# VHH binders against q9xw16, part 75

Target 1, 132 residues: q9xw16
Amino acid sequence: MSGWNAYIDTMTAAAPSIKRCAIVGAADGSVWARTEADNVFKASEEELKTFVALFNDVTQVPAKGADIEGVHYVVPRTEESLIFGKKENTGFFAVKTKSAVLIAVYEGPNEVAAQVRKAVESMQTYLNNAGY
Below, E stands for the ipSAE of ESMFold2; O stands for the ipSAE of OpenDDE; V2 stands for 0.75 times the mean of E and O plus 0.25 times the DockQ between their complexes.

## First folded at step 6 (VHH)

Design r68 (framework vhh_gocatamig_d2)
Fold by ESMFold2-Fast, scan of step 6:
Structure r68 (fold): chain B 132 residues (1-132), chain A 120 residues (1-120)
Amino acid sequence: as target 1 above (132 residues)
Amino acid sequence: EVQLVESGGGLVQPGGSLTLSCAASGFTFDDYALSWYRQAPGKKRELVAGISSGGSTVYMDSVKGRFTISRDNAKNSVYLQMNSLRAEDTAVYYCAAPLPPPYGYGFDYWGQGTLVTVSS
């Protein structure tokens, strides 16, 4: 309810099916905020540096997939500022802003995925408009 | 040393208007976004409005069309014009500068807050 954690809270309130999420620096993958305690986002610094670098050339990602929290996801396609992946009934959405990358991991069917995508894209728009 | 000083809160009747001001110092104001948050009794602190360095704005759904955020870079100030006030808008309003690293790793700089009471 302070700093960047307020943005985490806003996203999880809009999409309760988000299990874990984080806001990280686009340049280096440094964590600005993440879910904690029972919902702690467990990506290492090295994994996050590798992950944010994927946005330098998103066209390569569907061939390789993406790793988040040590889990390898199939990435069916990408958009310029959006990477999303699936693994069985789990998935993630990651969006890039000017200065940040937002990552949300969820569990559930396609209806849940749609709600999570909306929440993440709404926050992406907000942060871009806020200069981030 | 980042400082944010709010003013303009007070008692107002439903349907009335109020303008909140926030004077900022200690960082390169022109380069960063500023936001208004509020916290009503018994509720979590929530984002009301934000304005980017370039002047782009965002608003909480319940205040769209009623509140307007603006900034004056020459005066290092951000404003929240509040129209058509409702009882549900009663809260302490906080000015915040959600600065990215190196200023902080997820901690905004908050002002002291200014109380807005909308009473019948």
Scores: ipSAE 0.005, ipTM 0.191, lowest interface PAE 10.3, mean pLDDT 83

Design r69 (framework vhh_gocatamig_d2)
Fold by ESMFold2-Fast, scan of step 6:
Structure r69 (fold): chain B 132 residues (1-132), chain A 120 residues (1-120)
Amino acid sequence: as target 1 above (132 residues)
Amino acid sequence: EVQLVESGGGLVQPGGSLTLSCAASGFTFDDYALAWYRQAPGKKRELVAGISSGGDTVYMDSVKGRFTISRDNAKNSVYLQMNSLRAEDTAVYYCAAPLPPPEGYGFDYWGQGTLVTVSS
């Protein structure tokens, strides 16, 4: 959906180290918007269904890790409505709102990760306040 | 007070082996994933290996099959067994843990590091 693409653009402008991101439905992992072209977010429908289901009990996630775009990440810990993972110099942040899950994959050191987390959490707050 | 204390670094020849150890204290060790990072001269720190609270592991592609990360929850320790060492593995190796909620961005708490030098 092109309307949702504006939120993708807002997040990537706020945190340029985001390599790929998506906004997906919390219930089923259906893609509402994602980065495209050279930065296409490549997760399959089945992988996204599995991923959003992790938010049903985030406390179980650090024991198993998480898969995004066919890449397995170690999950250091979780917070309520927040899952983040690490692999080499890459990572992701995923946050849940009432109706959506925002996923941002980034590359860079911890300073970069901080900027990405802030961008994703700012969008989470915005969407929750907008009723999503 | 969270503490991570690394040991086991040293000078080794190419093809040699080395075991790094990390003793952790000051947090609920069993509930967190732990990791080994390394930083070579002129480079940024990179995640070499990570181990989940349940024992699931991830590795940097260039060390997969050569390095093994393990943990001993009874001893609050994490280990990195390094085999078939190469000159490119020369770096300071850091044990790392995540900061407790609500802070942190990954493995943000690091030990002092232990130097591994691979040369003939």
Scores: ipSAE 0.525, ipTM 0.788, lowest interface PAE 1.9, mean pLDDT 88
Fold by OpenDDE, second read of step 7:
Structure r69 (fold): chain B 132 residues (1-132), chain A 120 residues (1-120)
Amino acid sequence: as target 1 above (132 residues)
Amino acid sequence: EVQLVESGGGLVQPGGSLTLSCAASGFTFDDYALAWYRQAPGKKRELVAGISSGGDTVYMDSVKGRFTISRDNAKNSVYLQMNSLRAEDTAVYYCAAPLPPPEGYGFDYWGQGTLVTVSS
């Protein structure tokens, strides 16, 4: 078992509202790990390539939103290494590490968002410290 | 070749303590982070604790305040001190070397695991 898969499992375990998530290369959107089986993360690599490129200038993302798995999300705001979006009772958190982007798609009320963010940011911190 | 060898697992009563050790070889130990994972029966493998090359630590919420990860670079070893053990801590514990690029790009290394059973 790859550690990348374990990281996926760790995030999903930490936030039950996470339905799908992936770890991808920050440079090219290549998939390092993703949720599978009943909760397959469905974004294509082409889509992911476009998505990770959003981190090159996060200030522009709120104006245009972000697409994940063919779904368009409104992005209320961004941070240097954080993009999050909302659509009805769904949303996503994406955080950038040195070499990766962690994406978590969740379902639930706004109250669950904090737990999702915590999960991905904790992993972000860990991976950064690990050199990723 | 990267090699990780865990030890220290065993049977312990709830509230007890146990120290796991992992001996590492095959890479420049001082430059890399180390981690402990665990996998309980029927559950996914999860990150328990990590320690960076600089000594920064991270823990899963359920073990904060009870578990402590540490490293000894002179011995190429990483440790997991587990206190106040609970039944839900029962799992196979794995030592991991999440090597950064280029050596570990997209991959890390695992030990064989050591079983920790917490039961009255």
Scores: ipSAE 0.021, ipTM 0.416, lowest interface PAE 4.8, mean pLDDT 88

Design r7 (framework vhh_gocatamig_d2)
Fold by ESMFold2-Fast, scan of step 6:
Parts: structure tokens; sequence; C-alpha cells
Structure r7 (fold): chain B 132 residues (1-132), chain A 120 residues (1-120)
């Protein structure tokens, strides 16, 4: 089991409303760790490569939206290192660090979304400070 | 700052049509996605349709093919054309916009809502 799985566990403990999440390489979308079994994060390697490339110019993302696990999300807006999306009662937050992209898929209202954003941004800060 | 004003709701028979309009102000409309949410009696709010700044769309499964979301950037307006209305579509419909950076969790600003009642 990789050490990166501990970070997945930390995020899901901080925000139990996260249904699925992953830590992937910022350069290529390679999976470093993800939720597994009944909570398996099912994005393909090709989809993740496409997704992490969105961080090269986040200003273009709201024009087209984003795809994660074969689901198309509307992207309300972006920030320099943050992409988030919505569809029905589902949403995601994705944040970029120096070397990684953290993706968390959740289900629930804005109160749940706030908890999830806090969890991924806390991990983003931690990993950036650790040099990742 | 952000203001959203909905109109177009009303009472309609099953199978009928309505067009909802939303006039937006107080933010850079062209840069943001906009959405329509609804809340039916006794249910939680749900995203009905969303439209990106470039015009790509997302719909909840139960309205796909019946509802069409559109936008007019020159008028700072977003619309929801509702066809083949069903009793289950009865709800208060809200126009929604994201909160400007650095905060926000999705579509955080909501209008006052417009009531749509589908009844025979």
Amino acid sequence: as target 1 above (132 residues)
Amino acid sequence: EVQLVESGGGLVQPGGSLTLSCAASGFTFDDYALAWYRQAPGKKRELVAGISSGGSTVYMDSVKGRFTISRDNAKNSVYLQMNSLRAEDTAVYYCAAPEPPPYGYGFDYWGQGTLVTVSS
C-alpha cells in the first residue's frame, strides 16, 4: 500500500461526505492514490491526463465544463489552482499543488460542499508546504 | 452586489409549456456559468440545468429533452424553456450564480424564486 493512501484517508476523515477522491500527478494525471472497492474513483488514465491539463489555463474551463468519471459537470467558475463543478446533487473540487492534483467527488448541498472544499484546500496547503 | 430576478412562473396544465427568465446584475456575467435550481414541496433543492460561459449545458436526467437552458450575454439573462410539463415539475424555480473569488462552493447566489405549478 503506498504512503499516499494515508492522505486519501486524511481527506475522507476530514470530510466524510467525500464519496470518491484521488491524488494524481499534475504533469500527466498518473494516479498516486485513490479511493478503492465500493468507493473506487473510476476515471481513466486518458480522462485524468485531459483533466490535469485544464490547470494549464483554468480561465478556459467554465466555457466547456469538465469531465470526471465519465460525468460532465458544469464549472461555475475557476480560481488559479481550483476547479469545481456541479451536476444535480453531485459536485467536485479539484486543487493543484506543485506536483499533484487532488480531486474529491461529493454529494450534497452547499454545507457539504463547504466542508469538502475546506478538506481539499487543507491538504493542498499541507502538500505544497511538504514540497509536493 | 449580485442580483438575480426571476420571472415567468405560473399555473399550467400537464403537457403545457412555460419559459422562465432571469435578469442578472452585479458581476461579470460573461465569465460565469449560470444555473436553474428548483425546490419542490417537501424536497431538497436540486440543480435542474446549468449553462457554461461558452454555452455547454448540463441537465438533470428527468428534464433532459423537455427543458432547454439558454443565455443572452448582451442582456445578462438566462432562460429555461420548459416543455411537456409534468405534475412532478411543480416547484419554486431559482436562478443561481457563483460567488466571485476567493469564496464559493458552486452556485452560491440565488434569486427570490418563481413558482411553477403543474396541475389539472
Scores: ipSAE 0.463, ipTM 0.762, lowest interface PAE 2.0, mean pLDDT 87

Design r70 (framework vhh_gocatamig_d2; at its last look DockQ between E and O 0.93; V2 from the best seeds 0.00; counts 0 for: pae E 5.0 > 2)
Fold by OpenDDE, look of step 8:
Structure r70 (fold): chain B 132 residues (1-132), chain A 120 residues (1-120)
Amino acid sequence: as target 1 above (132 residues)
Amino acid sequence: EVQLVESGGGLVQPGGSLTLSCAASGFTFDDYALAWYRQAPGKKRELVAGISSGGSTVYMDSVKGRFTISRDNAKNSVYLQMNSLRAEDTAVYYCAAPTPPPEGYGFDYWGQGTLVTVSS
């Protein structure tokens, strides 16, 4: 297990509603770590490359939504380093650090999203402080 | 102040149709996606349909092919056309919008809701 896998475990532990999670390179979408086994994060490298590029202009994302793992999500709104989306009882949070994008796909009632956001933003803060 | 006002709910027979409307104000409507949620008795509120500011849509599986979400940016309004209604569609339907930055975690702003009852 790489050091990055520990951060996956930290996020999933902090928010049990997270079903799948990945840490990818902000520049190219390369996968640094992801959930595996029964909860494999399934996004392809090509898809992730496209996804991380959304952060180049987050203002356009609410207009077109976002795709993760072949699933299209509606994106309510964005922030400079934050993209989140919804579909049915699922959603995702994606945050950008200095060098990475953290993606968490979650499932549950609407209220669980608050905890997921907190988990990924906490990791975002930690990694930023660590220089990543 | 963000305001979402739903209308169009009512009693309808199974197989019937109904159109819900939502008038939104208090935020830059064109910048945000909008959604319809519903909450049936004893159940959690669930996302029925969402529409991006550019018009792309998402639906819960149980309403695909029956419900259509649309928006009119000139009127700051979002709509939900419901066809082939079923008893299990009975719920209070809520128009939903995101909380303006920096707060929010989805479609976390709702109107007062409009009741849809599907019954023979």
Scores: ipSAE 0.904, ipTM 0.950, lowest interface PAE 0.5, mean pLDDT 95
Fold by ESMFold2-Fast, scan of step 6:
Structure r70 (fold): chain B 132 residues (1-132), chain A 120 residues (1-120)
Amino acid sequence: as target 1 above (132 residues)
Amino acid sequence: EVQLVESGGGLVQPGGSLTLSCAASGFTFDDYALAWYRQAPGKKRELVAGISSGGSTVYMDSVKGRFTISRDNAKNSVYLQMNSLRAEDTAVYYCAAPTPPPEGYGFDYWGQGTLVTVSS
């Protein structure tokens, strides 16, 4: 299908604890690729528009938290191009590139979270180097 | 250096109440979210409650309506009010904070913990 699905496959292979993920446009939250079928990433168009707008000022995010797939996450802190959240034993990492936002939802303890962050940041670096 | 010091744990009967307190230092408390985790023997640590820097909260489903997390920025403290305690709430409770950038993947720093035992 789209070439972007190959990047979804690469991330999920690198960190099997990723339950769902997506690559969306940084400007508007439009979906470029996402996990499908049994692992479908379920965020609405409106939710994604709201979510990518958080990268306009990440310093405001820990005050409110963030919503992905209708689930509210507490956001412990942010970095310039990184938002991450936690709820129970689940969490997410979202990173911004030049043109895209990568979102990965995972399940597991901090050891798992470290592997997911590594996979997402590796893809962020790759896409930035590719001009995206 | 982030430091978290918990207090308030103890032995209570089912249906009882406890308030846990956490004193924090070594970071910009007002800008960070904070959390309470717990760990029962032989189980993984789980996030019980989280509070954003602005005061919005998240709770695990089994404690909703029974536990309340709150913060006092003037005192650099976070609290967990626990009501209607059950035997399954027995655990070591940890106050948790994010590590400073550039590392981290959640609430990565925990204090020493405070033991809560719910038993008749």
Scores: ipSAE 0.517, ipTM 0.785, lowest interface PAE 1.9, mean pLDDT 88
Fold by ESMFold2, look of step 8:
Structure r70 (fold): chain B 132 residues (1-132), chain A 120 residues (1-120)
Amino acid sequence: as target 1 above (132 residues)
Amino acid sequence: EVQLVESGGGLVQPGGSLTLSCAASGFTFDDYALAWYRQAPGKKRELVAGISSGGSTVYMDSVKGRFTISRDNAKNSVYLQMNSLRAEDTAVYYCAAPTPPPEGYGFDYWGQGTLVTVSS
């Protein structure tokens, strides 16, 4: 069994405003690790499969937004390996690595969002360098 | 440089209606989502409504059913129709847009704002 849960802990420690997060397979949305217990990441298998497929063409995502944990977000814009969304005082950042998608759901204003983005992109870089 | 110019604010009685407009320039308007934020005296700026480039919307709970966000891509404009206004809706309203890539983490640009006062 892998130590993927340690990467969840690393991201949540780096940006405490992250309320829930997950590491899922880029091809199929299968959950490799997620926040559990007090802050369960509750996205369904169907939702995650649809979500990771957004990375096949990120240029179309701002037109329709994105759904995670049954919540619809507007996606202001995208980057090749980054999708982020906003709703009320909450949002998400998702980044794609070679094999995975990292998803972090946070609460707070734009200033907090910068910390969240940095945390997920640092992990993205680490996993890419490790071959994932 | 992104330019956002809000208009349409004013004084209105409780239960009244008001339409806010925002003219945008300096970015590829059709490709981005846009939003309205507001800031009431002594409170933090909060997202009121957002609209995707394709027209899907999100709203804060307290305005859902009363406010409608819309966009006109041909005129590079976004609108907020506000109905059934309440005293707690009194705030400066800001039109907001994202920073062009690769920077940004949400709606990072705001205009100067337009004041809405519901006679409180």
Scores: ipSAE 0.202, ipTM 0.648, lowest interface PAE 5.0, mean pLDDT 87
OpenDDE, second read of step 7: ipSAE 0.845; ipTM 0.926
ESMFold2 (binder alone), look of step 8: mean pLDDT 78; pTM 0.774

Design r71 (framework vhh_gocatamig_d2; at its last look DockQ between E and O 0.93; V2 from the best seeds 0.00; counts 0 for: pae E 6.7 > 2)
Fold by ESMFold2-Fast, scan of step 6:
Structure r71 (fold): chain B 132 residues (1-132), chain A 120 residues (1-120)
Amino acid sequence: as target 1 above (132 residues)
Amino acid sequence: EVQLVESGGGLVQPGGSLTLSCAASGFTFDDYALAWYRQAPGKKRELVAGISSGGDTVYADSVKGRFTISRDNAKNSVYLQMNSLRAEDTAVYYCAAPTPPPEGYGFDYWGQGTLVTVSS
């Protein structure tokens, strides 16, 4: 397990409703860490490269939605460093730090979504403060 | 303040059609995606259909091919055309919009809802 996997473990412990998640490079979408085995985060490097590029202009994202793990999500709106999406009973939160993007896919109602957002934002703050 | 007002619900026979309408105010309508949710008795609220600010759509598998979501930006309105209605489509239908920044986690605001009953 890499050192970056400890951050994955921290997020999933804080929000057990996270089904799959990853920490990827903001510049290129390279995977630093992700959930594995039964909870493997399956996005390809090509898909992730496309996804992280969305943070170059988040205002364009709600017009087209976003794709993660081959699933197309409607994006209700964005914030400067936050993209989130919905499809049926699933959703995701993606937050950008100085050098990373954190992506968490979850399943559940609004109460679950709130917990997941809190967990990824807490990690975003931690990584930004650590210079990442 | 986001305000959503639904209309168009009612009693319809299996195989029938209804059009639901939602009038929205209190946000920059053209910049946001909008959605229709439904909640049947004893079940959780589910996303039925979503429409992006650019017009791209997503649908729950259970309604794909039968329901069509559309929007009219000039009227700040979103619509759900429901065809080939089934008993299992009986639910309260909610128009939904995102909470304005900095808070929110999806389509967080919905109106009061409109009841759709599919029965003989």
Scores: ipSAE 0.585, ipTM 0.805, lowest interface PAE 1.5, mean pLDDT 88
Fold by OpenDDE, look of step 8:
Structure r71 (fold): chain B 132 residues (1-132), chain A 120 residues (1-120)
Amino acid sequence: as target 1 above (132 residues)
Amino acid sequence: EVQLVESGGGLVQPGGSLTLSCAASGFTFDDYALAWYRQAPGKKRELVAGISSGGDTVYADSVKGRFTISRDNAKNSVYLQMNSLRAEDTAVYYCAAPTPPPEGYGFDYWGQGTLVTVSS
């Protein structure tokens, strides 16, 4: 287990509704860590390359939505370092750090999203402070 | 102040059609995606349909091919055309919008809802 896997575990522990999670390079979408086994994060690196590029201009994302793991999500709105989306009872939160993008895909009623956002933003803060 | 006001709900027979409307105000409508949710008795609120600011749409599998979400930015309105209605579509339907930054977790701002009852 790489050091980055520990951060995956931290996020998933903080928000049980997170089904899959990944930490990827902000520059190229390369996978640094991801959930595995029964909850494998399935996005390809090609898809992730496209996804992380969304952060270059987040203002356009609400108009087009976002794709993760071959699933298309509607994106209510964005922030400079935050993209989140919804589909049925699922959604995702993606936050950008200095060098990484943290992606958490969750499932559950709408209320669980608050906890997921908190989990990924907490990790975002931690990693930023650590220089990542 | 963000406001979402639904209308168009009512009683309809199975196989019937109904159009819901939502008038939105209090935020920059054109910048945000909008959605319709529903909550049936004893069930959790679920996303029925979403529409991006650019008009791209997402639907729950249970309503694909039957429901159509649309928006009119000039009127700050979002609509849900419901065809081939089923008993299981009975629910309170909510228009939903994101809370303006920095708050929000998705479509977390709701109207008061409009009741749709599908019954013979």
Scores: ipSAE 0.909, ipTM 0.953, lowest interface PAE 0.5, mean pLDDT 96
Fold by ESMFold2, look of step 8:
Structure r71 (fold): chain B 132 residues (1-132), chain A 120 residues (1-120)
Amino acid sequence: as target 1 above (132 residues)
Amino acid sequence: EVQLVESGGGLVQPGGSLTLSCAASGFTFDDYALAWYRQAPGKKRELVAGISSGGDTVYADSVKGRFTISRDNAKNSVYLQMNSLRAEDTAVYYCAAPTPPPEGYGFDYWGQGTLVTVSS
């Protein structure tokens, strides 16, 4: 509960529409923390390695979309350290810090997406300022 | 500045077909994904189909196999071909685009919508 799991709790508390999230290593996709139990973040480490590599050139992502947890998302556009995707009534936001990628998967109407983006970007800023 | 104009809605019988179109302006159309959403009376607005800037598509389960999204970058247009229509497809259909950076969180910019009514 201490350490990296506390950051999972902080993001889910800031945006209750987040159903699953994870903090993974930016270089290799290794899982540092994730939601567990009935809301387990289910991506394999092989899938996560592919996913974090998208941040090596985000400009190519909107043409191809992105996969996480076996789900293919349309990526409307990207920013230098931000990828977001949409599928039906679900979506994701992912941000890169110096050492990590934060991934949040949410469910609900579009009105909650802004809350999710704010939560992950606030954590991105905090971790970057802390050297992560 | 950004403008999305839907057209092609109307009344059709169950099992029929209809093509919606959306003319876009005010942004670099080729760089963005586009989407169609719909909202039936008393129901939430839902994503129906999305198309990436490179042409890859996603669909809601309820329309997969019946609806096809496409885009024509030369005409700055996106289309929704709707086949095998059902009463449950009755809704206002909206064309949607993302806002330009640095703001936005999905498909945030919306047209005025076009009504599709499926009834016998």
Scores: ipSAE 0.099, ipTM 0.557, lowest interface PAE 6.7, mean pLDDT 85
OpenDDE, second read of step 7: ipSAE 0.860; ipTM 0.932
ESMFold2 (binder alone), look of step 8: mean pLDDT 78; pTM 0.776

Design r72 (framework vhh_gocatamig_d2; at its last look DockQ between E and O 0.70; V2 from the best seeds 0.00; counts 0 for: pae E 8.9 > 2)
Fold by OpenDDE, look of step 8:
Structure r72 (fold): chain B 132 residues (1-132), chain A 120 residues (1-120)
Amino acid sequence: as target 1 above (132 residues)
Amino acid sequence: EVQLVESGGGLVQPGGSLTLSCAASGFTFDDYALAWYRQAPGKKRELVAGISSGGDTVYMDSVKGRFTISRDNAKNSVYLQMNSLRAEDTAVYYCAAPLEPPSGYGFDYWGQGTLVTVSS
């Protein structure tokens, strides 16, 4: 396991509703770490390449939604370094750091989203401060 | 002042149809995705359908093929056409907008809701 797996573990521990999680390169969507085994993050690198490119212009994302792991989500809104989506009782949060995109896919009642966001944003802050 | 006002709820028989409407005001309607949520007695509120600012739609699996979400930006309104209604569709339905970012729910602002009761 790479050092990046520890950050996956940190996020999933901070928000138990996170089902799958990945850290990918912001430039090309390359997978640095991801949840595996029973909760394997399933997005292909090709899909991730497309996804991370959404951060080039986040303002357009709410118009079209976003796809992760072959699932289409409605994107209520975006922020400069934040894209999040909803579908049924699931959703995702994706945050961009200096060099990475952190993606967390979660499942649960609507209220769990706040905890998931906090988890990924906390990691975002940590990684940014660390130069990543 | 942001307002979401739902209407159209009522009592309907199984297999029946109903159209819900939501009139929105107090924000730039065209810039946001909108959604319908529902909350049945004793259950958590769940996302029924969402519609992007561009008109792209997402549905919960149990309503696919039966429910249709749409929007009319000229009227600042979002609609939920519900066909083939089932008893399990009984709930208070809420119009939702993503207007309170700090909460992180996704859709953070809801109207007062409209009750849909499906019963024979």
Scores: ipSAE 0.872, ipTM 0.935, lowest interface PAE 0.5, mean pLDDT 94
Fold by ESMFold2-Fast, scan of step 6:
Structure r72 (fold): chain B 132 residues (1-132), chain A 120 residues (1-120)
Amino acid sequence: as target 1 above (132 residues)
Amino acid sequence: EVQLVESGGGLVQPGGSLTLSCAASGFTFDDYALAWYRQAPGKKRELVAGISSGGDTVYMDSVKGRFTISRDNAKNSVYLQMNSLRAEDTAVYYCAAPLEPPSGYGFDYWGQGTLVTVSS
């Protein structure tokens, strides 16, 4: 469990615009690791359970948007294993692996979003390859 | 090719109103969310309002209650009704759409923009 914090550190080092992130179980939204202290990822257990269930049918997500940390985001579109949202200068990327969902909340303009997406997708590939 | 054409900008006095329109073509309009961004001189572009494919909306805090985003799928159009305009709302306003998969990171395709000036 403590080892999962190394993956949080890897993503935040790769994309410094990530403000908060978490790795959660795909089945139930249980937290495996998250940013802590001054940049704590503060989504509730109920919110995370609701969020990971969105991956059961991503095609319905752009109609409703998504909630992370009590903030409602507009979702421009989705891909099979990717949900991303926008609100003001804040955004998120969430990707699903075999057994996990990675969520990264960032602040900054669209110019930094590419770096955040790359970091999250690189970790998605790594975890899928590791059997997670 | 995605095309977004904005209209409706102009000069208005503080407290006035404007309606911006955006005509969209070249993509599956009904399936995607659309947004309005603005950029004042020397500032970053900021998302002022977004509307989901189902009609759910998000707003920047400083415009909430004053601006209303809406869409008309039959006309492939998105609108921004701006009420109680303030000098700080002066900016170029851009209609924005997502790029088609696998590209994109948010609302990455933008129109040419329409200038809104709020001045006495």
Scores: ipSAE 0.571, ipTM 0.807, lowest interface PAE 1.6, mean pLDDT 88
Fold by ESMFold2, look of step 8:
Structure r72 (fold): chain B 132 residues (1-132), chain A 120 residues (1-120)
Amino acid sequence: as target 1 above (132 residues)
Amino acid sequence: EVQLVESGGGLVQPGGSLTLSCAASGFTFDDYALAWYRQAPGKKRELVAGISSGGDTVYMDSVKGRFTISRDNAKNSVYLQMNSLRAEDTAVYYCAAPLEPPSGYGFDYWGQGTLVTVSS
């Protein structure tokens, strides 16, 4: 738990379009760290439990979309450890590590999406290499 | 050849309605989510509405209750029914599909767009 908040800060600094993000347990959606204060990531425990379970079979997700913070997103496609969604001028990227799911909610046009993806995938790689 | 062809744009009074159509070809339409984007002068393109391969929908907050996205897989077509139109809905509207793997991070194939103008 100690130091997990630093990873939140690292991702938001790497991609300024990220407005809220969280690190949650892959098995149960428990929150390990999240943005707080004026940008609180406010998904419920039940929503996060449902959300992380999507990684059990990502191939089913594009047919129905995904919900985070009470917002429904269209999921254009998925990859083995990556789910991303779009709604309005906002979107999310979520990646799975060995033990966790990293979730980043961003604002901006399609042009910023690549920067957000790189930020979360870099952290995914780092945490996987560290055993998490 | 992949094609997305929009139609149905035009000039309409505030409070009026308009239906946009997008005819798709050159790919397996049923497998993909489709979306409508719009771009007003001096603004970036923004997602207006999306529809999953299974028919589930998402909308931009300002159009909820006014716009309806739908698809007809038998006709390889996606539609945007726009009701209660306002001046701020004036834009070029684009049909889009997420067809560019492995680099795809969103909707990457676009039609040419159709202009919607809402004015008195």
Scores: ipSAE 0.011, ipTM 0.413, lowest interface PAE 8.9, mean pLDDT 84
OpenDDE, second read of step 7: ipSAE 0.713; ipTM 0.878
ESMFold2 (binder alone), look of step 8: mean pLDDT 78; pTM 0.779

